# Miniprotein binders against o43427: the designs that were tried, part 2

Target 1, 363 residues: o43427
Amino acid sequence: TSELDIFVGNTTLIDEDVYRLWLDGYSVTDAVALRVRSGILEQTGATAAVLQSDTMDHYRTFHMLERLLHAPPKLLHQLIFQIPPSRQALLIERYYAFDEAFVREVLGKKLSKGTKKDLDDISTKTGITLKSCRRQFDNFKRVFKVVEEMRGSLVDNIQQHFLLSDRLARDYAAIVFFANNRFETGKKKLQYLSFGDFAFCAELMIQNWTLGAVGEAPTDPDSQMDDMDMDLDKEFLQDLKELKVLVADKDLLDLHKSLVCTALRGKLGVFSEMEANFKNLSRGLVNVAAKLTHNKDVRDLFVDLVEKFVEPCRSDHWPLSDVRFFLNQYSASVHSLDGFRHQALWDRYMGTLRGCLLRLYHD

## First folded at step 2 (miniprotein)

Design C7
Fold by ESMFold2-Fast, scan of step 3:
Structure C7 (fold): chain B 363 residues (1-363), chain A 93 residues (1-93)
Amino acid sequence: as target 1 above (363 residues)
Amino acid sequence: SEEEIRKLADEVRELLDAARELAKTGDPEKVEELLERIAELYLKALELGSPEALEKVFELALAIAELARSGNPEEIKRLAEEVDRLLRELEEK
C-alpha cells in the first residue's frame, strides 16, 4: 500500500476506493463491505456478489489506457498502478527504469521511433546520456506495446463490429444507452432513428455528458431534426455516414430497454422530475444544436443551463451507491445476454455513463 | 397500477427465460437451481402484488445472468444465500 499510496495520486474514477482496496489484497466483496461500513454504500441494499463484475475491471483498464499517451510522468505512475495486478508488475518494473524528464519528452512528442536525432535532442535537453536514452526508449516501446495491445483488443472489436473511429465508438456507446432509455417505449429504436436524431443526440452528448440532455432530443425523425441547421464537425458526420446498421437485433434492444426501465422503476421519481425539466430544455434547444460544435462561449452557456436545469433534481437524486449498483447490474446483464460481439461497446458506454452520472448524482 | 404490475411481471418472466437459455451454455446445474429459486420468489411477489418485490426479483435475475456467464462458484453460493434470505423475508409478510 506504501508504493501505491505514493504513486496513485488523484483519480476521478467511480470505483477508485474499491479498486484500491482490491489492489491492496482485499477481495471485491470485502472492499465493498468496507465501503458500506464507512457509510458510502449504507443504503444501497446491494450485495457484494452482485457488484463483482468483469466490467468494473475492464472499465478501469480501458478508461486509464485512453489517458496514457497524454499523461505527465506522475499521472503515468498513477495509471500504471491501477492496471490489473497481472500486468502491474511488468509495467511498474519498466516504468521505474525511466527518468521522469525522459518520459515527459517521449510522451509530449508522441515518439514511436527512436531515431538518433530524436534521442540526441532529448539527451541534450534533459542531460541524460544518449546510451541511457536508447535503453529507456527500448523499454518504453515494450511498455507502450503492452498498453496498445490491451487497448487495441477493445478498439479493434468495436471498429470491426461497427466500422467506427475511436472517438465515434465512444460517443456511440454512450448515446445507445441514453437514446434507448429516454425515448418512448416502442416508438423509437436505434435502427429506426433518422440520421438527424442520432446526430442531435451525439452533439448534445459531446458538449454535455448529462443523462437528460441527450434523452430530451426531438424524437420526430421526418420533420424537425432533418431541417435543423447543424454545425457539426464534418469529420464526425463523415464517420457517421460510413456506418453500417448500428443495431442488429430488435428483441435484444427491447430487452435492453426493459432491463433499464424496470431497474429504474422504483426510482422514477428523480427521473420523472428530470424528464419534466428536460422537456422544456429540449424545446428551447431545437435548432440550437448546430451552435454547440465550434462556439466555446455557446457550449459554456449550454453547460451552465443544463446544470441549472439538473441542479433542482440533485437534492432528490439517488445515493451514488444505488446508481453504481444499477449500472453494474445492467452492464453485467448486457455482457451475459449480448455476447462478445457487443461486449467492448457496452464497456465503453458504461464508462462514459458512470462519469456522467457521477456529476449528476454527486453529493 | 395493475397495468404496471402486469408489465413488470412480463419483463421479469422474459428475463428469467433469457437467463435460463443462457444457463445452458455455462454451468447449468447450479445456475438452473438458482433460477428455480428466483422463479419461486417471483410467484410469491406476484401473489402479493408488490412492485417493490417484483423489482427485487428482477435485480436478482440480472445477477444470475452474470453468473451464467462467469460461472464463479463463490458468487453462486452468495447469491443463493441472498435469494434464501429474501424468500424468508417475503414469507414473513
Scores: ipSAE 0.000, ipTM 0.088, lowest interface PAE 25.3, mean pLDDT 42
ESMFold2 (binder alone), alone request of step 2: mean pLDDT 73; pTM 0.652

Design C8
Fold by ESMFold2-Fast, scan of step 3:
Structure C8 (fold): chain B 363 residues (1-363), chain A 104 residues (1-104)
Amino acid sequence: as target 1 above (363 residues)
Amino acid sequence: SPEELIRKAEELARLVQELLDKARELGDPELAERAEELALYVKALIELAKELAKTGDPEKIEALALEIEFLVELAEKLGNPEIAKEARELAEAVKELLKEAEKK
């Protein structure tokens, strides 16, 4: 009858056969209904309640997975990699997108460094709230290995579907995520995306589609480009057009979304590389901008790319640890971009960063 | 109280800014960078405390607790005993605020 009563009885309803049907694409209510129809499950108050509650199917599926992952029977461990990509996406997004308190604890600890014992000491010093964060941290540790196994399974599925190498699949997913986030409308929290993940995606785009621009000092803006530079601009424009095609491919979006989220979350603890990544990106942006002054089409697409680079940092609910890293990288990057300070692209880029900082301090 | 917390945080910000100004005058770029970073964290904490005073949101209290522990570590690394002392006192005020909020 009550939602809690249904979930308390869930382990008696979600046996091996029901779980197998769910893996085959049946909803929890459909799986239970099929088992009852087949005479395998007795018609009881619990099964009747599940069958009568259509609006709760997605909620029941999520909580079933949560219970099984946090306190799984040995059978679940054997079946985890058989979970279809759509169900993997649901589980991964739900667990990490809404675990803000744990993300803040992990990111804060990474910035200050220390051992797990130091984390325990901090929890006891600040009282019950941080002890609650410690419980979430322990839950994450319990789930982490299983989620990593799901990531491996998802990568394998995508590789089989698209005949991609492991590295190419991850790079492709990161680029798709970067492009798609720019075109999504409405309010969305980036709870699972750090500044590190964002800079990694941006660096991949700069490295893949700004061939020949990385590592070169900016040229005189009044100098005329030769035929070789014009040919490079044409290749860059073509690559940006291909990126827009990937973003427009709605059929691939849902499949790659889970891989993107999983790959990007894997970098939450890798902030030591942020300075190098940001310097490479900033130098690439300066070099590309200097070469784009003679080609309006390429410049317009490049401006869009720069906006994509900064826009994710405007999330109202970004963890303070990520905000501090963003502010530090912003300060460090100013000197690298001084070379074209008087150009419209530079002014727009800096204006966008200032706007982001103002929002962070108003929140 | 959130108001008292804001006052103490603003006092710490003043001390950090004073250290930053002296580091710039003395031409000590490493100290200046560390002081500037600490100043940014203190400013962020003040804004978080202001939101806490306005909304009473438990998630803001939790975020404040995480930030203050990190801020204390940064202050200790500066090697300035006055700033370190003020940071520790601020941390104790946050700890008491957390205990009061979780009681309710």
Scores: ipSAE 0.000, ipTM 0.104, lowest interface PAE 22.4, mean pLDDT 44
ESMFold2 (binder alone), alone request of step 2: mean pLDDT 77; pTM 0.712

Design C9
Amino acid sequence: TKEEILDRASKLVDLAEKYIQRAEELGNEELLKEARLFLEWAKALIDLAERLAKTGDPETIQSLAMEIDYLIELAEKLGDKELLERAKEVADKVEEIARKLKS
ESMFold2 (binder alone), alone request of step 2: mean pLDDT 62; pTM 0.474

Design D3
Amino acid sequence: SEEKETVTFRVEGMTDERDAEKIERALSELPGVLEVEVDLENGEVRVVYDPSKISPEEIKRVIEELGYRVEIVEEKEEEK
ESMFold2 (binder alone), alone request of step 2: mean pLDDT 81; pTM 0.777

Design D5
Amino acid sequence: SKVRITFEVTGDPEQLRKAAEEMLKEAKELGLPARVEFSEENGKLTITVEVEGDEETVRRFLEKVKEIAEKYGAKVTIEVER
ESMFold2 (binder alone), alone request of step 2: mean pLDDT 72; pTM 0.659

Design D6
Fold by ESMFold2-Fast, scan of step 3:
Structure D6 (fold): chain B 363 residues (1-363), chain A 82 residues (1-82)
Amino acid sequence: as target 1 above (363 residues)
Amino acid sequence: SKVRIYFWVTGDPEQLRKAAEEMLKEAKELGLPARVFFSEENGKLRIIVEVEGDEETVRRFLEKVKEIAEKYGAKVLIEVER
């Protein structure tokens, strides 16, 4: 027996695999169907055990629940009933916030005039695809029906489980405005969101910026950025659009998403523990560097550079002078190394990244 | 840092086993203790390779993993923990 054979069919890893697949964006339907057919979710309650874990924060729990909402109703009912009341309250609050922010503030009064026209208008206004809008709308309808049947004690628990600090409430409000393009409105209505709902709104904002900047949406990228009244990474988004034309790769989109999340953390302090974003940023930068240079030393230095500059976003006390010192040291080192390909694009990318990171300490 | 690598192949289980063995060999040559686990779902095989070590050595290992993935036509997902 080889070392590999020792672990063939080992079910102890299946719980981690289920959790990992859902967090990493695999189809909930496919993941749930595969696990149900293998009997894992039915026999061991693997998913329920993960969702009930004391080590799981609201952000991770929300991502699991959000993915479950794409499952067929029969499977969804089984899984939702296995979730403890505190996590069910988070799910209810998510759709309450979605109704207020998306239906009232985004869809507005047009809901009564027809669904297709409303979704087309939203796609044009926000840069989100019609398919994404329909999916969210359908999921809201499906989950609301289940949630209504489960009301009662769950409604009573909402206030107990969605306690927010003053800072987090402010950060959630800012993200809701950014996500719904409502900064220019003189009269605004805000719904405070749970940490999970905030993460969801941040993801929507990142998607809108990414689609707009790289021309994947039919809307004007500049118009979307102006409407959001958020100028984070504007130069970087434009640089990524140019790089994507020459070097098409999903890693560039992952890099953009990670950088936007890093900028949001620096300004708002909401995602102080989002280690996945830091790792995604490092991974994306290694991939970009590999396309721009064949020099391994440059790639290694670039990864180290990013991890050094991503880390300050976790601390409120990193002085701007120290950030500039590190940027100058690493930028000089990178630019002094031989073996650059597409030097003009590399210089532009590094300049934009530096500018973005410095802005986190000026604002 | 601790690293988990998920490695998929859609058609050929033998290619996945060869890839896993090659990953273990690279980890051993870099002095990284490694563990390998298999997940099988409806004829699709995935491997999970766990390594733990200093960041520089782990990064070197990750570069080798990408080369192995391309060699065997497989997709890789990498998760890093500290």
Scores: ipSAE 0.000, ipTM 0.173, lowest interface PAE 17.0, mean pLDDT 41
ESMFold2 (binder alone), alone request of step 2: mean pLDDT 72; pTM 0.676

Design K2
Fold by ESMFold2-Fast, scan of step 3:
Structure K2 (fold): chain B 363 residues (1-363), chain A 82 residues (1-82)
Amino acid sequence: as target 1 above (363 residues)
Amino acid sequence: SPEQLIREAERLLDEVAKLYLEARELAKTGDPEKVRELQEKIRELAEKARELGSPEAARRIEALALEIDFLTELLERLKEEM
């Protein structure tokens, strides 16, 4: 838990309140309004009794949300669309408009080699280009099939809700990363990225490792059309099982994030410059692995993490670093101009993650 | 009265949401001057939120305007990359 705190500052406390109200069945707009009201009332000295009055729009309690999560994916999309704009990625409308159009226009029928016209029709209706449709299609069909297969359980529905919501944050982080590193040298651009931007990219790398990166196949061969038949590959289901193991253990998840973040920053040259310390991370890895290795899958995930992210960034010479240093860097990022961009990105991701974890552990 | 303060906050949040969505659409169209105009209106609403006694709400609204600036810059860079 302590390592997770590196990524979350005091400003996220308000975001957790908003997400708690959302999980309790309030719309996001109403949840934000309620939080703003409480903040104003705190400063004016008025009692929270006003929030209990009939003038407050109240939806059904948390138990209504449980029933909504048993609904088809389309209703789940509605919950995601209610996330506050300040916490939405540039591509939210693009990705989820495609998903809605796909559900309405395509999901009910099997696509074959004659599907190009159907995709063009979707592009026209949603304003999304055919190229972007093909890229998002694979992720959508995997998520949808998993949700349908696991909808009989609230826990499984919550995890699928997390994967769907988290996708937007990952896509936005990737765009931020690539835009700031447009040139191959990238060194001058890298100094404009906040600590949170790197943490966010680390989360994206963790998700890619756990769920499997999208193959960089050609964008428009005939075989791409055949891939739209909605068959889920076995590798994705296996990756989902691994993600469930990570989410179930908060200490493992926290260490996972810290390791990837450190490795990513090392590769980018930002914290490899006199600020990373891999000896202490190695000791932490051994301790956590020894504690959790009663499950072969957990051990294998840990070995893969070390090989994929830590070993490539290893250095024989490094300065001392500690948790307080990383917390101070995060605080500085949040309070700078770059910190505001970090705040919008990070709060979206961590708010969603924390909300899903709270639900998963409080059932 | 607290109830009137709440009603004013609700109206402010509704207008912020409208302006933010309009700015996002216009950023895609490539109309930078109108995007800037909407951003300035959003920042004015942040000041109003601070006047209503919520610096936290003001910070969040200001973050929306900054996000639009950032997204506009990203779109320009992505066009050059592609």
Scores: ipSAE 0.000, ipTM 0.116, lowest interface PAE 21.0, mean pLDDT 39
ESMFold2 (binder alone), alone request of step 2: mean pLDDT 71; pTM 0.588

Design R1
Fold by ESMFold2-Fast, scan of step 3:
Structure R1 (fold): chain B 363 residues (1-363), chain A 114 residues (1-114)
Amino acid sequence: as target 1 above (363 residues)
Amino acid sequence: SDEVLRTAIDAMREAVKNAQESGDTEKLREAIRLSDEILDEAEKTGNQEVVFLAIEAMWLAVENALRSGDTDSLRQAIELAKRILERADKTGNTEVIELALRAIELAFEVARKS
């Protein structure tokens, strides 16, 4: 607790790298010493989920969760929001490791004398040894509420677009958060969800699921996708089949993934006048699309997407990287001439892109 | 070196016109490769006027390649259009974006007919 007071009360010790090392289990003194000596651990936070070290991430997650569980309740919100984005992603991932029944049980409890059993349940689920203390249970419950709010925003968006089960939507939300590295509390939504991040994570998960690969990453042999409360709705199954057809075209999928990876790197660069530049860009795209093609369907897709961009971009939420991804994806898709000779598949692919962009920017 | 680049750009435009006139797809492919090299050099100068001229000349090569019906030229032209689009996105130049989108639409129409 004294160390937490130091972090909150001392601006120098609120440095996110020092805070991250402390969350990883280092003492404040050691964390400061490591940061000063190193000076170059800035690259680790930007790695895509597929390139993460599972062992190190699990170790860091255990320490981070234990630190938060022992934090004073008054400081918990401040500490959570000072967590580096990469560690926020780990927090969400750990949350998704719990089944829904367990989460509802924890959130629904009235902090009764049954706290010991609740802590034991948490210890069993997380693998972390906890003390029998009401404050630790209160902190865990508060952390769950914050994560639940963050999860709800992403899950609703992803689930509506792809008509996915709750399990798949949660997995997508977790992966997207790894890539996006942002969150907010309350009923507020994540501000910095980029289309590139969303498309990359969605494509990875859909390919993993629909092509018979098990787990989030194609290279994770021990992962098992399991959904206790899967909605076996007819509409969901139809969408899953449609997405499988789309990803079966390896050339288009490979080009799409290549552009998404480039867009993720591009997130590190931002234009100073994003809003003004985007408005000018959008007007140009609408004007070009109106004259560009006599294929009404293709023209209508571009006009509709850009009009949806122009209207909502008058608000302050838009990242230029989403526009870049749209333009780059279209350009790279055209590179595959073979794909265009199968018009039905191409039209579905463009339709999926349109739907994804509209879902992200409709609200 | 800006004068050298401008001369090279003019030479490329002439090469594209020559290929179009003769129907020689190999000359067109060579013009496309040359345009890519010229664009890279123009960007290194930091002279926006030279960069714009290079992009405009590259568009001429792309347009001719797309209308040629040669599969190799079409693939190269689409890749160049992609590069133009990426650069346009970074600069916010609507005119360049318009050129890239027209090239992409033309590629759609050519592929559709074949």
Scores: ipSAE 0.000, ipTM 0.094, lowest interface PAE 22.5, mean pLDDT 43
ESMFold2 (binder alone), alone request of step 2: mean pLDDT 67; pTM 0.579

Design T1
Fold by ESMFold2-Fast, scan of step 3:
Structure T1 (fold): chain B 363 residues (1-363), chain A 115 residues (1-115)
Amino acid sequence: as target 1 above (363 residues)
Amino acid sequence: SAEELLELADKLFEEGKLEEALKLYEEAIKKDPENPAAYYLRALILWEMGRVEEALEDLRRAVELAPDDVEALLDLAFALYRLGDKEEAKKILEKVLSLDPENEEARELLERIEK
């Protein structure tokens, strides 16, 4: 079937949609949350875009500049102040370097080359001298070329991030294939999976566990629970046992990203559905890996981080089941980082968690 | 070590840095020319780069070094099929099914060839 094609997806489209929502006036967090609500495949790419905001903010500004230069002048003016102050100067200078009438004509005609006839027409309509129109168009082409070069770098950067993976990503993807599409196991070359694909696979596994194994009672009153025990459910449980082994093998970053994304989705009104599912998922998936080490410093850091970052969730009235789920992920992460052998991973994880919890807290 | 080179090359391959990964796989092969994994992974990169004849040679070498590797055998069969050597692809698919009777990908390709 085509299910494997849907599973793989196109994560660059997710980032474009998040940027489009941001250009439409949504905050980055709201844009991500709205996209996450619409589907699991979109969830990983949207989360990755948010989590890469510090490395991609520069590229986002130039990508946005390309879109804004093709937007109506009224929209350009309105959105300038929604751009970070450090980037406002670049956009304001470029915007006000052009006459408003010139910009309207260039964007309206969708000029790519700017022939003499096109510039003559603009000069006639706007009253701007031909020399000024030529100078402004040359400046427009230079700005556009720089934006194009930066957009090319952004495309490369997104491809690199979504192609960054490791052995654990391949293992998680294999488990997802077995759980959700066993008939297509082996059709995709798992070695091509990206870091984003790994996060997608982890999230899909989590959602399949909650919705498939614990989501709903049988609708037919004559159905027995044993009658609903299909090979798919049996294989899914087997795959979860394998996933627990992989989690215990010290890689939880992408699961944490997926959990943050799930919490954002809950904030948008699917919370009641997730409460029982989080409880069962925490017990069934995380408890095997959720063990503290004998290292006192690691245990002390775990306690400090729980107090520091989980308390805002309570202030924002998170259900206890969600808090419990994050605490179990903390425990597993601390266990996997015995003696802080992976301090860089720990720092990235904490940065991600702070960002999402801060957004939920401020709401 | 050859093992460390393969791990680094695998990471670069996953990052889409095909030329850099290729260079490291070549270095790993020089250090351990009997390692089937190095030939297999280099074949995947060569295939991605459109160098299909060189990829086929590496797949044959990987299978020669690891004759019961179902994944390598399956990829070799697909490469042979795409290059038009359907009879050899069929023989290799039959071996795949003898080692892994539930391999749906092998069954589907075999049916396509026999049609």
Scores: ipSAE 0.000, ipTM 0.085, lowest interface PAE 25.5, mean pLDDT 49
ESMFold2 (binder alone), alone request of step 2: mean pLDDT 83; pTM 0.774

Design T2
Fold by ESMFold2-Fast, scan of step 3:
Structure T2 (fold): chain B 363 residues (1-363), chain A 85 residues (1-85)
Amino acid sequence: as target 1 above (363 residues)
Amino acid sequence: SAEELLELADKLFEEGKLEEALKLYEEAIKKDPENPAAYYLRALILWEMGRVEEALEDLRRAVELAPDDPEAKLDLAFAEEKLKK
């Protein structure tokens, strides 16, 4: 399951529960909401928490099976390899009982010789009990729908009293961006993502394009990972425009695009750790800007924006919300400069940014 | 035979003829009361019909007859949780 994990990004940033709910057929937004509700239920009631844990495992299995039954061959191959080994064996066995011809003709070419031999054995042992599996899943779907309605009503009453943590906000931004880009669904949502969220997600995708990951060719010949990487480069440039990085200063705009493009291609080694971290990303972007430009004025502009719109900090530890706010203000301020032709304002802004950046990143 | 009854019941179950399938499962159980599969399959139909407590009893019987079958155990645990007051 490493190939898809690399493409989607570091699984520590994308919560496995949300990832599994997405595979279950939930939208990314619904999956995040359900995960949050699950946490709230665990704090407020033992009965609700137990109900959710047991029914959710069955619900995941059912919807994964449903997706396998109706998925196009390419998508089926992608989904099946993301399933844990224990569930893979069970789903392959059950799926074989429902559509033997499809398994033999389509999956046979991609399955290991061992797995194919197991499928042949399963076909011999398919009896009354296995034939009942389809009906079992149909029955579970109906029962689980009622349970979900009851659970949802309870959670909705509680949701009003709780707030999302910064960690959930970070995970949400990353998951939404990767889901939109990977499956080309909801790409319009990128229009309202902050520049900070965009930069964070870009760093995750860069890890897939760095020498550590790019050096290994994909195993699945049906994979369009190379084409996807090309599309992501174009999408990131489009997202940059959609985030209102429209400025009168051509040098600043070109630098901004250059930073994103260079990061996407992994040419500067902005981030080398296997586990992505927004704190490291923000430091990397500042360092890349310093390396790519001999223009002190451009660097000073970044510093002034940070000082204007975020709290001064002697640490390089910043939550995603703080960096998102700063980068949004950077984008907005750069855009607003389109109307300014006053040297005094520029001098003031440059001085402020420099002071703030030096305090934050110790540059 | 009990196996022929179960096969016919399965076909009716697939066609959504729950009451007819239930009668055949009941007849199969009468012919072979130690067959865990018959109890398990009858439980699935009872569950579908909303007869959850009767389904629970059949799941317990299936587990008693096949204690090494993890599938029946999982379904039993789920049904017991659903019936907790």
Scores: ipSAE 0.000, ipTM 0.106, lowest interface PAE 20.8, mean pLDDT 41
ESMFold2 (binder alone), alone request of step 2: mean pLDDT 78; pTM 0.721

Design T3
Fold by ESMFold2-Fast, scan of step 3:
Structure T3 (fold): chain B 363 residues (1-363), chain A 98 residues (1-98)
Amino acid sequence: as target 1 above (363 residues)
Amino acid sequence: DSEEQVKKDIEEAQKAYEEGDYTEAIRILNELIDRLEQEGRKDLVAEALYWLARTYLAMGDTEKALETLRQALDVAREVGNRELEDRILREIQRLESE
């Protein structure tokens, strides 16, 4: 119950300021508590003034760089993947004495090997000599080696990190999947991740893409689901088949996917993206509920899918009101459900979700 | 005016329910039910008990909700409100079947 209280009570956004406190030596829980108690803008007067200015990004970047100058290369690479490409180029330049223009071209082209043609193209575009480009690319290959080592370590130990450090698992997964946008090495090992690890990584990638467009109202709500038809959907379909789940409707499949991802994110402590997960889950439920009102067969199928998928995670010892409290913070539509018919279906669904979250947090 | 006041109290409880303030909704409804019982306005007592049961369901307290629905059913039958009686009876049967 103590672990669940921490999970529920400390659910909040993890932004760059919290990450900065972690780099200063605070635990994630302590960093969040400090921000909540003092407020980001009140923690340090001088720091607060800088955070509100146009120079904020430069200030944070150099602060983190100074902290990481004495840190292992793996931590430097964590910072690199969390900042914009232009700032990534600046950090690499400062740390390894690269020309900023050269690094931007290498990162933009996702180069793992430097052919004469690639380097000639960069030389022509940037005005840097071919010999200098070759030297800098040789140095950049050392960065590739460290990235490959991190990917290997993640694959070998990710399941153990589920129990020991939710933060560490999240950070390493992020590095691996953002690195895959630039390098394709090691992809064969990633295909053998457990369903839980795969679902977490897939949800992280989906949430990263979705959060980039936060605040944009869709022109056609039905088109949102179609746009997400990717290779990841094929993997989820295969895994659901192995769990003996009937896949009959895209909205039902998406609710199942969101339920699994929400529960796994909770277990892994990825609090910054939980709000989006709850909103997606709520919207999916509303879409399904609209179809369920006048169709008993669809309603029965929905109940069967929920019970079969999350039965191992069920619990009879958690108040539904606590789960509803969090949903109320993210979706006004939850409270707009009228009548016992909709309310009972919602309560059954939330009871199952509660059980899933409890089992993943405690076991 | 008395019936307008009762309607206003129910609307206030519904607003609290919609805002997620179930504790406040229960407080308003319990005070209203006590007053209506003293006044002998059983038709309105049944309606208020129905909303109280819905609030307990929203809180996940199915046992209190069922108990409250059974009380609402008894009052609805006593006053001959057949529409409300049928609504309550269907809801009790649904919850007991789950």
Scores: ipSAE 0.000, ipTM 0.086, lowest interface PAE 25.2, mean pLDDT 47
ESMFold2 (binder alone), alone request of step 2: mean pLDDT 83; pTM 0.805

